# VH-VL binders against Elongation factor P 2 (efp2), part 17

Target 1, 189 residues: Elongation factor P 2 (efp2), of Mesorhizobium japonicum (q983m5)
Amino acid sequence: MVKVIASSLRKGNVVDKDGKLYVILFAENIHPGKGTPVTQLDMRRIGDGVKVSERYRTTEQVERAYVEEREHTFLYADGEGFHFMNPETYDQVAVSEAVVGDAAPYLQEGMPVQVSQFNGIAISLVLPQRATFEVVETEPTTKGQTASSSYKPAVLSNGVRTAVPPHIAPGTRVVVMTADGSYVERAKD
Key: E = the ipSAE of ESMFold2; O = the ipSAE of OpenDDE; V2 = 0.75 times the mean of E and O plus 0.25 times the DockQ between their complexes.

## First folded at step 12 (VH-VL; framework fv_ebrasodebart)

Design k3 (at its last look DockQ between E and O 0.27; V2 from the best seeds 0.00; counts 0 for: pae E 2.9 > 2)
Fold by ESMFold2, look of step 12:
Structure k3 (fold): chain C 189 residues (1-189), chain A 120 residues (1-120), chain B 108 residues (1-108)
Amino acid sequence: as target 1 above (189 residues)
Amino acid sequence: QIQLVQSGAEVKKPGASVKVSCKASGYTFTKYGISWVRQAPGQGLEWMGWISAYNGDTNYAQKLQGRVTMTTDTSTSTAYMELRSLRSDDTAVYYCAREKFDWFDAFDYWGQGTLVTVSS
Amino acid sequence: QAVLTQPPSVSVSPGQTASITCSGDKLGDRYAYWYQQKPGQSPVLVMYQDTKKPSGIPERFSASNSGNTATLTISGTQAMDEADYYCQAWDSRTDWVVFGGGTKLTVL
């Protein structure tokens, strides 16, 4: 974490204000003819989305953080969280369930993910766009299946509920989007 | 699969209120915000406000301040938008949209929309 | 009373490149976002934070943002890209969320 003057801040920078992290949405340095120069900051608090707009003297010191993104490989999950390895250094990091969040059911052993870290602590993950799962529950297909092209409900092997085309039977492997579980195609086994 | 499913269409008289629901599924409801956006017939998108499902904090568009209330019920993963003192120019399709609270701050999933018609 | 200005319409032939602009005061110093809306449907996020693409959006979509102008670009435009497109930014001087007026993309 480094102290910087407020006038150096730009969109995308992260600041620590009273122990909370904020992403800069917009920064403007204002040099009025008679007033004190100020920096206007529009910010969003990480964790609850609260937006704040504040003015700082341009020379006021603010704690700035850097977020570093680096590829890791998913290993396994246990009671301490989700464990990843840096493929270059072989160092392992545990990422909390809170940080992994809704991505958790899509993680697979060996999956490459981008891990964003603040001062060495993981704060977010980005998974590959697609992953393959088995359909474990859906309506069976039949001879003379209806002409409807409507998608039907399905449950994947990771527990995610989605919709699949009518021709997909239980036991079929399908490719889904890791962002929302939406069906892409049958897996090319 | 992430889904936002909204309540059905409503027809109201001027001066009445409407409450639209937005049921979320497929994600951890309390880690996101819900924005409400409306679209009058043939018009563009107009942001109405948002609510944090984490702590219930709200921001409302100034045009609607005093007429709108946004709430959540975390036990049912449902967001609500109530608009009071309805006028004919409140006729629109009302959308809920999910907002993530980290570096990814876009409205990434939207409900199907709820048509609210205000007429005499 | 939108503070982001978009052209009302853009027309292209299939396979050509479409460019949709969004103009606003110091927009390049803000993040820009893009949404696609087909008739009778909800908006869909197609670009975020100036240049980033969500999962499932085709490679032919790209975006930029500098100065006062953000641009959504669709290369190899297909008939299914015909839709209304809205830009969006964060601006505390308004109600935090501001949308552009929308651009109708027609593919003929």
Scores: ipSAE 0.397, ipTM 0.756, lowest interface PAE 2.8, mean pLDDT 87
Fold by OpenDDE, look of step 12:
Structure k3 (fold): chain C 189 residues (1-189), chain A 120 residues (1-120), chain B 108 residues (1-108)
Amino acid sequence: as target 1 above (189 residues)
Amino acid sequence: QIQLVQSGAEVKKPGASVKVSCKASGYTFTKYGISWVRQAPGQGLEWMGWISAYNGDTNYAQKLQGRVTMTTDTSTSTAYMELRSLRSDDTAVYYCAREKFDWFDAFDYWGQGTLVTVSS
Amino acid sequence: QAVLTQPPSVSVSPGQTASITCSGDKLGDRYAYWYQQKPGQSPVLVMYQDTKKPSGIPERFSASNSGNTATLTISGTQAMDEADYYCQAWDSRTDWVVFGGGTKLTVL
């Protein structure tokens, strides 16, 4: 944590307000012809997305949080959250379910993930765009279906529902997008 | 797979109301917001308003205030947009879009659109 | 209400670089977003928070935002990139979202 003057803050900066972290969405320095210069900060609270609007004197001190982004490896999940390890230092960090969100099903042991931390607390993460999973369930292919035919429903080994080409059968490993579970291609491994 | 599936096309008379639905799937509905955007034929995108599926907060475009109501049903993961006192210039394709909070108001997934035609 | 201004059209030859601008008062002080829309399709997010790409967006897409202008850049433009492009920003004063007028990109 470091104190900086309000007028020095920019969008993307993270500030600590009352023990909560906020990302600045908009920052404006206002210098009225008459009156005291002020800094308008519009922020979003990390975690729940609550919007906050604050006005400071331009020289007013604000707590700025410096966020570190580091590559980690996913280890496992338990009741305490999702555990990641820094492959260089072997330090581990627990990430809450709230932070991981809908990315949870796509996490695999050994997967490299970019973790953003403030004072050792993970506040966000970025997964690889693609991941490989086994198809465990899918519908039978109907007669006459070609490779250009409509995709059929399938369930991946992680429980994610997706759509796959007709020729894909249970037991086949497929690459999907981690953002939405959409099918990319058959795995080559 | 993340999807937003909207209700079908509507034909309405001037003065009538229309209610478009948007069913969300593939993600935790209550962790995001839904924005509605419309597009008149051959025109650009126009933001109509936003609703938070987290806390129910809403914000509507000024020109539509009083005529539009956005709601959510968390039990069905469905968002609704009602537009009242329809006019001919309300003829447009209406889109719902997921607002990704952690991306700060990015609309990362869109419905397929619902054509609403207002004609006498 | 904030206004975002885009050129109505931009033309580029295949393989060349296309640049689409979006101008607004203090746009550089807020985040800009970009959407691609092809005929008969829903818009697709191609850039968020000025410079970031969603998954699945080609590397040839990039963007910047400074001063009063955000710019979407498509390097090595392909025929498939022909579409309408819209910039978008959030107006903090009103808490409203604003779209640009859109730019039709033609690949000659």
Scores: ipSAE 0.625, ipTM 0.853, lowest interface PAE 0.7, mean pLDDT 92
ESMFold2 (binder alone), look of step 12: mean pLDDT 91; pTM 0.935
ESMFold2, look of step 13: ipSAE 0.395; ipTM 0.752
ESMFold2 (binder alone), look of step 13: mean pLDDT 90; pTM 0.933
OpenDDE, look of step 13: ipSAE 0.587; ipTM 0.834

Design k4 (from g5 with heavy chain K100P; at its last look DockQ between E and O 0.21; V2 from the best seeds 0.00; counts 0 for: pae E 3.0 > 2, placed apart)
Fold by ESMFold2, look of step 12:
Structure k4 (fold): chain C 189 residues (1-189), chain A 121 residues (1-121), chain B 108 residues (1-108)
Amino acid sequence: as target 1 above (189 residues)
Amino acid sequence: QIQLVQSGAEVKKPGASVKVSCKASGYTFTKYGISWVRQAPGQGLEWMGWISAYNGDTNYAQKLQGRVTMTTDTSTSTAYMELRSLRSDDTAVYYCAREPYFDWFDAFDYWGQGTLVTVSS
Amino acid sequence: QAVLTQPPSVSVSPGQTASITCSGDKLGDRYAYWYQQKPGQSPVLVMYQDTKKPSGIPERFSASNSGNTATLTISGTQAMDEADYYCQAWDSRTDWVVFGGGTKLTVL
């Protein structure tokens, strides 16, 4: 939390306005022919996507948030949320299910995750692009299916439904994209 | 797998309205916005407007203000775009596109397959 | 609405570097985004926030944005890269989203 003058703000900065975080999309210092110089800010609120265009006097004080991104490892989930540990400091951070969102089924114990924090509170996370899961449900592999079939439905060990090549049988470990569960390849040893 | 599946092609007369649906799957619908983008035959992309699935807030392109309404139905994970008082120059493919806003990612990362709307006599 | 200007076409030989420009007022102070659209298909995001790349986009794609110009660069261009490319920025002046006019990349 640092107070800065409005004219110092740039795209990518994060500001705290009335207790809500906004990412600066564009900042412009404007010197109109009449009146005082202003800073125009195009911003997006992190929680709901609301886009706001505001004008400030260039010298007006604005609360700038400091956001740090650092690798953590996933430990476990419980009633308090998803727990991660900084492998260098051993500090733990709990991340709410709202922040984890659609990433939740792809988390695996020990997985490296990039966690963005504001004053020790996690506000977003980035998983590795790929992760390995076992196929727990799909049609049995047959010669007919492997020879001429398109991708078939499958359920992964994390509960995600996806599509796999016909030659994939239940019990096969597969690499998927963590963004949407799409099949990449059969896992290697 | 994240998908946006749109309603089928429409043929309309001038002065009519069209309502295109965009059904989302594979993600938490209320944590993303939906933009609508159209493309006239042989032409570029034109942004029409945006709706937050979180709170229903909208922003419409200036030239379409008063003719367009965007809504969502969170129970079906579906976004709708209604364009009224159709003209021949509204003939286009209409796309819905997802806009992440819960994190720092802010691009149109997933697009529907498009819906052709033809306006002719 | 704010204008993003792209050349209507760019032609390169396979293996050469393609550069597609996008010009706009103070574009370097905005985030720039790039979309690829093959015939009959929906646009696909290929670059975002000036220089960042989504999963699944080949290493040969890169982008920059400074001054009034953003540039999409494809090194070692392949036939599969033949498509229309659109830049996009955020601009609140009339509409929040502005697209460039598009550039047809031809790989000869």
Scores: ipSAE 0.378, ipTM 0.744, lowest interface PAE 3.0, mean pLDDT 87
Fold by OpenDDE, look of step 12:
Structure k4 (fold): chain C 189 residues (1-189), chain A 121 residues (1-121), chain B 108 residues (1-108)
Amino acid sequence: as target 1 above (189 residues)
Amino acid sequence: QIQLVQSGAEVKKPGASVKVSCKASGYTFTKYGISWVRQAPGQGLEWMGWISAYNGDTNYAQKLQGRVTMTTDTSTSTAYMELRSLRSDDTAVYYCAREPYFDWFDAFDYWGQGTLVTVSS
Amino acid sequence: QAVLTQPPSVSVSPGQTASITCSGDKLGDRYAYWYQQKPGQSPVLVMYQDTKKPSGIPERFSASNSGNTATLTISGTQAMDEADYYCQAWDSRTDWVVFGGGTKLTVL
């Protein structure tokens, strides 16, 4: 736990209040013409979603929850979210789409992922920078184009659109950056 | 596959009540909330209220308080929205939508197909 | 009650970048969400928590939220992107959800 001043807190931050964790959904610093400046924090309690509203002095110290990062393995996704397993303990955790975000298309079974947690509750993920996917669709290339020519549109097996060199054809496995789907190289596998 | 399937279109007289159902599937019903959103013809989206399928807590839009009741049946994974004392300006397509509020996701990630409720004399 | 204001309409040519704004008091201090609605269809969540995309949403969609304004940006706009777009936020005081008035995006 780290103590920070209330006025420094922002939405998305997690705070510890009386041993329970809350996500800040709204933070406002109020500077009245008269009186002491205050910080309004509206939060949801992690685990049950209970709404809590608190007002602090702007300089008041608030406990910000510590983030623990642990390696997990992606298993599968379903209506409950994305499921990861701790390879050491074999414990599983379900992570919502709200947490997974843009990483979802790049998740593959068995993929190691760094999961950031507050007391065992996942709040963010870090994927490997690179992932391999099959190209399922590309545009035809004209004869005479060299490998150094302009990239062409392609669609990966995960539905992500990318650009690939002209010599890449459907069925080819390629390595892409998980941040933006950009082409890196042909897969060596 | 996650789905919200709503009941069919309704035609009602002013002063009557309507009860729309929303059957959920593909997920654990009791871990999420259900919000209801309506849309009058040619108009925007209007939030009506919310119910937790976990504990039954509800919160209704102020303008509808006293006139709307939201319920859930966990045994059938179905949410219901009853609107009473109907008037012409209640004519709209009514949507149910899943709300992952336990995950502090105060939005709607899955929607029903909508139910047209027409109020006319 | 919080009010979210959107332009009634935005027009773009195919391939151009469309920007749809949503303005509200202190909107930047809360999360903004965006929905796409095509005629005769249910709304589809296209952005959540300001900048995050649900699975299946094209990469050309992006968003930002700062100050009092959230912005949905569609790069390389396609004909299929023609739809109504609604911003949404949560009022933490009342625990109510608020939608913007909606923006009709026309692809010329």
Scores: ipSAE 0.496, ipTM 0.791, lowest interface PAE 0.8, mean pLDDT 91
ESMFold2 (binder alone), look of step 12: mean pLDDT 90; pTM 0.929

Design k5 (from g5 with heavy chain G33Y K100G Y101K; at its last look DockQ between E and O 0.02; V2 from the best seeds 0.00; counts 0 for: pae E 5.5 > 2, placed apart)
Fold by ESMFold2, look of step 12:
Structure k5 (fold): chain C 189 residues (1-189), chain A 121 residues (1-121), chain B 108 residues (1-108)
Amino acid sequence: as target 1 above (189 residues)
Amino acid sequence: QIQLVQSGAEVKKPGASVKVSCKASGYTFTKYYISWVRQAPGQGLEWMGWISAYNGDTNYAQKLQGRVTMTTDTSTSTAYMELRSLRSDDTAVYYCAREGKFDWFDAFDYWGQGTLVTVSS
Amino acid sequence: QAVLTQPPSVSVSPGQTASITCSGDKLGDRYAYWYQQKPGQSPVLVMYQDTKKPSGIPERFSASNSGNTATLTISGTQAMDEADYYCQAWDSRTDWVVFGGGTKLTVL
């Protein structure tokens, strides 16, 4: 454990509060014009998943746990969760659906992800910023339209609904942001 | 329901130390700061420092640096203030006060009853 | 620098409006707080964050803070309002607390 100031805490950090460990889900430093600067933390308790919201002075010291971060390769998902492999040791780790959260539809076999662990338990994932999916539904191609035209609804091969430029046809491979499915560009392959 | 109950009055000689206790009840002790404030006879309020009941962090008034130690015991929900090398001008009523956390920040919303410390020859 | 200046006393007749000032360099850039202390009693918070009122404090209490001056105002002053009043602010750079010197309100 290492003491850090509250304002240095970020999503994915683990803190010790009264002998219990919490993973940071959201952190915000608030500097009101007149008041004392504070750090707002939304956290999830490791073990039972209880969510808490706490507010600290930005300079208050907090015990931060050491968290091992290591690249893994996504293998598959089943009823037990999402399975990843350490490419160096070939050991597999299961990550719960609660930890994967909204990232689940963006996982692809063989995808490199950063897995954060505490005591061998996965507590967070970081996917590549971008991933490629096929558009399976959208309006037919509109030839000659520019990128400034209104975006149209689309459904990706992972089921995610998004908006794409008018020139994108069904069957087109597109690059999207894994955070929210927003369109980036046509795939270059 | 929220109460801060302090230890009883003390009489000390110059050069001694005093340790005043402040037992909290009716709220979650580890979620709040405790400040210590003293008031000499016929004088105003003087802030001495605060302690976080969450992690034990302290911040002491410049005048008292090196002479004051503040601690907490979370198992008994009690804050302590120790003042060393007492002088006659340390004669005062010593208060503990809780820093509020609701829709306000940094206000002293509940105060202990005060502890008279008399320093005389 | 870490000084809040209050008048040492203010006298009013019952029913009149009392005004207690608290002066400090750029005090309006910080929240001001007000405490009432009756003889032999602990202080009681009466105003916080410039203008806000805790539950249980009468509507006749109000406050303001701008420029270098915070003001506590008691309208329709009653005998029970006779007390010492302290302003307070935080020094956000040091997290130190500053109290004013106090004002004795007398209701004749």
Scores: ipSAE 0.060, ipTM 0.588, lowest interface PAE 5.5, mean pLDDT 87
Fold by OpenDDE, look of step 12:
Structure k5 (fold): chain C 189 residues (1-189), chain A 121 residues (1-121), chain B 108 residues (1-108)
Amino acid sequence: as target 1 above (189 residues)
Amino acid sequence: QIQLVQSGAEVKKPGASVKVSCKASGYTFTKYYISWVRQAPGQGLEWMGWISAYNGDTNYAQKLQGRVTMTTDTSTSTAYMELRSLRSDDTAVYYCAREGKFDWFDAFDYWGQGTLVTVSS
Amino acid sequence: QAVLTQPPSVSVSPGQTASITCSGDKLGDRYAYWYQQKPGQSPVLVMYQDTKKPSGIPERFSASNSGNTATLTISGTQAMDEADYYCQAWDSRTDWVVFGGGTKLTVL
């Protein structure tokens, strides 16, 4: 746990209040013309969705939840979310799409992922920078195009659109950056 | 696969009541809220209220206070929205939508197909 | 009650960038959400928590939220993007949901 001044809190921050975790959905610093400046925090309690509204003095100390980063392995996704397992304890955690975000297409079974948790509740993920996917669709290569020619559009097995060198054909496995799907190299499988 | 399947179209007279159902599947029903949103013909989206499928807590839009009741049946994973004292301006397509307040995902990520309720004399 | 204001309509040519704004008091201090609705269909979530995309949403969709304005941006707009777009936020006092009036995006 770390204490910070209320005025420094922003939406998305997680605070610990009386042993319960809250995500800030709205934070406003109010400086009245007359009176003491205050920070309005509207929060959602993690676990049951209860909304809580609190006002603090802007300089008042508030406890932010401690972030723990642990390696997990991605298992599968379903209606409950994305499921990860701690390889040491074999504990599983379901992570919502809200947390996974744009990383979802790049998740593969068995992939090691760094999961950031607040008291055991997943709040963010860090994927390996590179992942391998099969090219399932691309434009035909025209004779005479050199290896240094412009990249052509392609679709990966995960549905992500990317650009690949002309010599890459459907069925080829390629390494891409998980941040934006950009082509890195042909897989060395 | 996550689905919200709503009951069929309704035609009602002014002063009557309508009860629309929304059957959820493909996820744990009690871990989410259900919101109801309606849309009058050619108009925008209007939030009506939400209900927690976990504990039954409700929150209704101010303009509908006293006239709307939302309920859930956890045994059938079904949400219900009853609107009473119907008026012509209640004519709209009514949607149920899942929202994940429990995981602070305060978005409507899945929607029903909509139920047309027509109020006419 | 919080009010979100959208332009009634936005027009773009295919391949051009469309920007749809949503204005509200201190909206930048809240999370904004966006929904796409095509005629005769249910709304579809296209952006959540200001900048995040649900699975299946094209990369050409992006969004921002600062000050009093959230913005949905569609780069390389395609004909299939023609639809109504609604922004959404929460009323912090009542926990009510608030929608913008909607924006009709026309692809010319």
Scores: ipSAE 0.606, ipTM 0.855, lowest interface PAE 0.7, mean pLDDT 91
ESMFold2 (binder alone), look of step 12: mean pLDDT 90; pTM 0.932

Design k6 (from g5 with heavy chain T28K; at its last look DockQ between E and O 0.56; V2 from the best seeds 0.00; counts 0 for: pae E 4.0 > 2)
Fold by OpenDDE, look of step 12:
Structure k6 (fold): chain C 189 residues (1-189), chain A 121 residues (1-121), chain B 108 residues (1-108)
Amino acid sequence: as target 1 above (189 residues)
Amino acid sequence: QIQLVQSGAEVKKPGASVKVSCKASGYKFTKYGISWVRQAPGQGLEWMGWISAYNGDTNYAQKLQGRVTMTTDTSTSTAYMELRSLRSDDTAVYYCAREKYFDWFDAFDYWGQGTLVTVSS
Amino acid sequence: QAVLTQPPSVSVSPGQTASITCSGDKLGDRYAYWYQQKPGQSPVLVMYQDTKKPSGIPERFSASNSGNTATLTISGTQAMDEADYYCQAWDSRTDWVVFGGGTKLTVL
């Protein structure tokens, strides 16, 4: 943590307010013709997305937190959240469901993930773009169906629904995009 | 796979109401918001408003205040947009779009296919 | 209400660099977003939070935002890049979203 003057803050910066972290979404320095110059900060609280608007004197000191991005390995999830470990230090960090978001189904044990932290609190994750899962359910292929035919519905081992080529059968491992679950290719294992 | 599937095209008379649905799948519906954006023929995108699927909070464009209502059904992961007192200039393709509510991601990363609403006498 | 202004059209030859601007009061102090829309299709997010690129978006797409202007840049423009492009910003005070008027990019 470091104290900086309010007027130096910019969007994307993270500030500590009353022990909670906020991301600045909008920062404006206002110099009225009459009155004291002020800095308007519109922020969103990390973790729950609550919006906060604050005005500071331009020279007022504000606690700023700096982001640290480090590679972690996903370990497991439980009632406390998603647990990641720094492979170098073996330090662990718990990440909330709110931060993990829709990436949750794509997390696999041992998966390398980029974790962004502010003062030890994880605020965002970056997963590998691709992940491999087993197809556990799909429609049967009909005779004469060519590879150029339309994709068919399938369910992956993580419960994600996707579409796969007709030749893909249950038990086959496939590579999908972690952003939306879309089929990429058959896994080469 | 993340998808937003909207209801079919509508033809309405002036003064009538239209309700468009947007069924979401492939993600945790309650962790995001839904925004509605419309586009008149040959025109640009116009934001109509948003709704939080988490707590039901809404905010509508000033132009549409009093005339639009957005709702969600968490049990079916479906968002609805009702527009009342329709007039000819409401003729447009209406889109629903996902907005990351808890991740300060104030953008629309997934869109429905659009619903054409035609208002004509 | 905030207004975002875009040029109505931009033309480039294949392989050239296209630049689409979006101007708004203090836009550089906000996050800018960009969408691509092809005829008969839904918009696609191509840039978020000024410079961040969604997965699947080609590397030739980049963006910047400073002062009052956000800029979407397409290097090595291809025929498939021909589309309408919209900038977008968010008013954190009102929670309103504003789109630019859109820019038709033509690849000659």
Scores: ipSAE 0.546, ipTM 0.809, lowest interface PAE 0.8, mean pLDDT 91
Fold by ESMFold2, look of step 12:
Structure k6 (fold): chain C 189 residues (1-189), chain A 121 residues (1-121), chain B 108 residues (1-108)
Amino acid sequence: as target 1 above (189 residues)
Amino acid sequence: QIQLVQSGAEVKKPGASVKVSCKASGYKFTKYGISWVRQAPGQGLEWMGWISAYNGDTNYAQKLQGRVTMTTDTSTSTAYMELRSLRSDDTAVYYCAREKYFDWFDAFDYWGQGTLVTVSS
Amino acid sequence: QAVLTQPPSVSVSPGQTASITCSGDKLGDRYAYWYQQKPGQSPVLVMYQDTKKPSGIPERFSASNSGNTATLTISGTQAMDEADYYCQAWDSRTDWVVFGGGTKLTVL
């Protein structure tokens, strides 16, 4: 935790207020004709999305988060969360289910993931844009069907429901976007 | 595939109320907020308010305070927006949009298909 | 300021670079976001937090935000890019969310 004066805060900075983390959405230093100069902060609480607006004296000290981003590799998930390893130090970091969110079904053992930490506490992840999964359920390939036909429903090996071209059969490995599971192409393996 | 599916078009008289639903699928509903944005015919986007699906907290646009209520039903992953005391200038397409709040970045990244509400005599 | 100003229209030929501006007082001190809306469709996020691009948005889209102006840039503009484009920012003084008035991009 580092103390900084309020007037130094900028959008994208993170502050700790009473044990809660807030992302600065907007910061403005105001020098009124009368009264003390102030810093206006519009902030979003990370845990629940609540937006707050606060005023500080420009010289008031505020606890600013020190944020570090490093590549990690995904190991496994358990009841305590999702576990990643720094490939250089072998230190492990547990990332809460809340932080992982909708990315969870796309994680694969050994996957490189960018992990952002506030003093050792993981606060965000960035997965590779694409990942490969097997199609475990879909309609069988129909003779004469082409990739130009309407997409059909499919279930991937990670349980994600998506749509695939009609020529994709169960057992086919496909590349999908990790953001939403959308089909990209048949895997080249 | 993340999806927000809204209820169908509505025709209302001035003074009535409308309640639009927004059913979410493909993600953890309680991990995101829902904003409501409307667009009058031929015009731009106007933010109406926001609700956290995590705890039910709301923020409403000042001009709509007292006329709008936003709620969620976590068991069905559905958000609702009710607009009361309708008048003809409330005629618009009403969108729901989700907001990410679990990391350093946010945006309205997925939008419903829109619900046309027409207010006429 | 609580208002984001966009030009009402921008016209380019296919393959040209289109620039759509969004002006607001000290907008560079806020995050700027960009949405594309085609006729009869919902808005689609194309840029967020000034310069960041969501997955699936073509590489020809880019954005910047400095001083009083955010700019969405489309290089090698294609006919499919014809749409309305809206900027957005966070501002508690305008009830948290403000949108620009929109810009109609015409190709050809």
Scores: ipSAE 0.272, ipTM 0.667, lowest interface PAE 4.0, mean pLDDT 86
ESMFold2 (binder alone), look of step 12: mean pLDDT 90; pTM 0.931

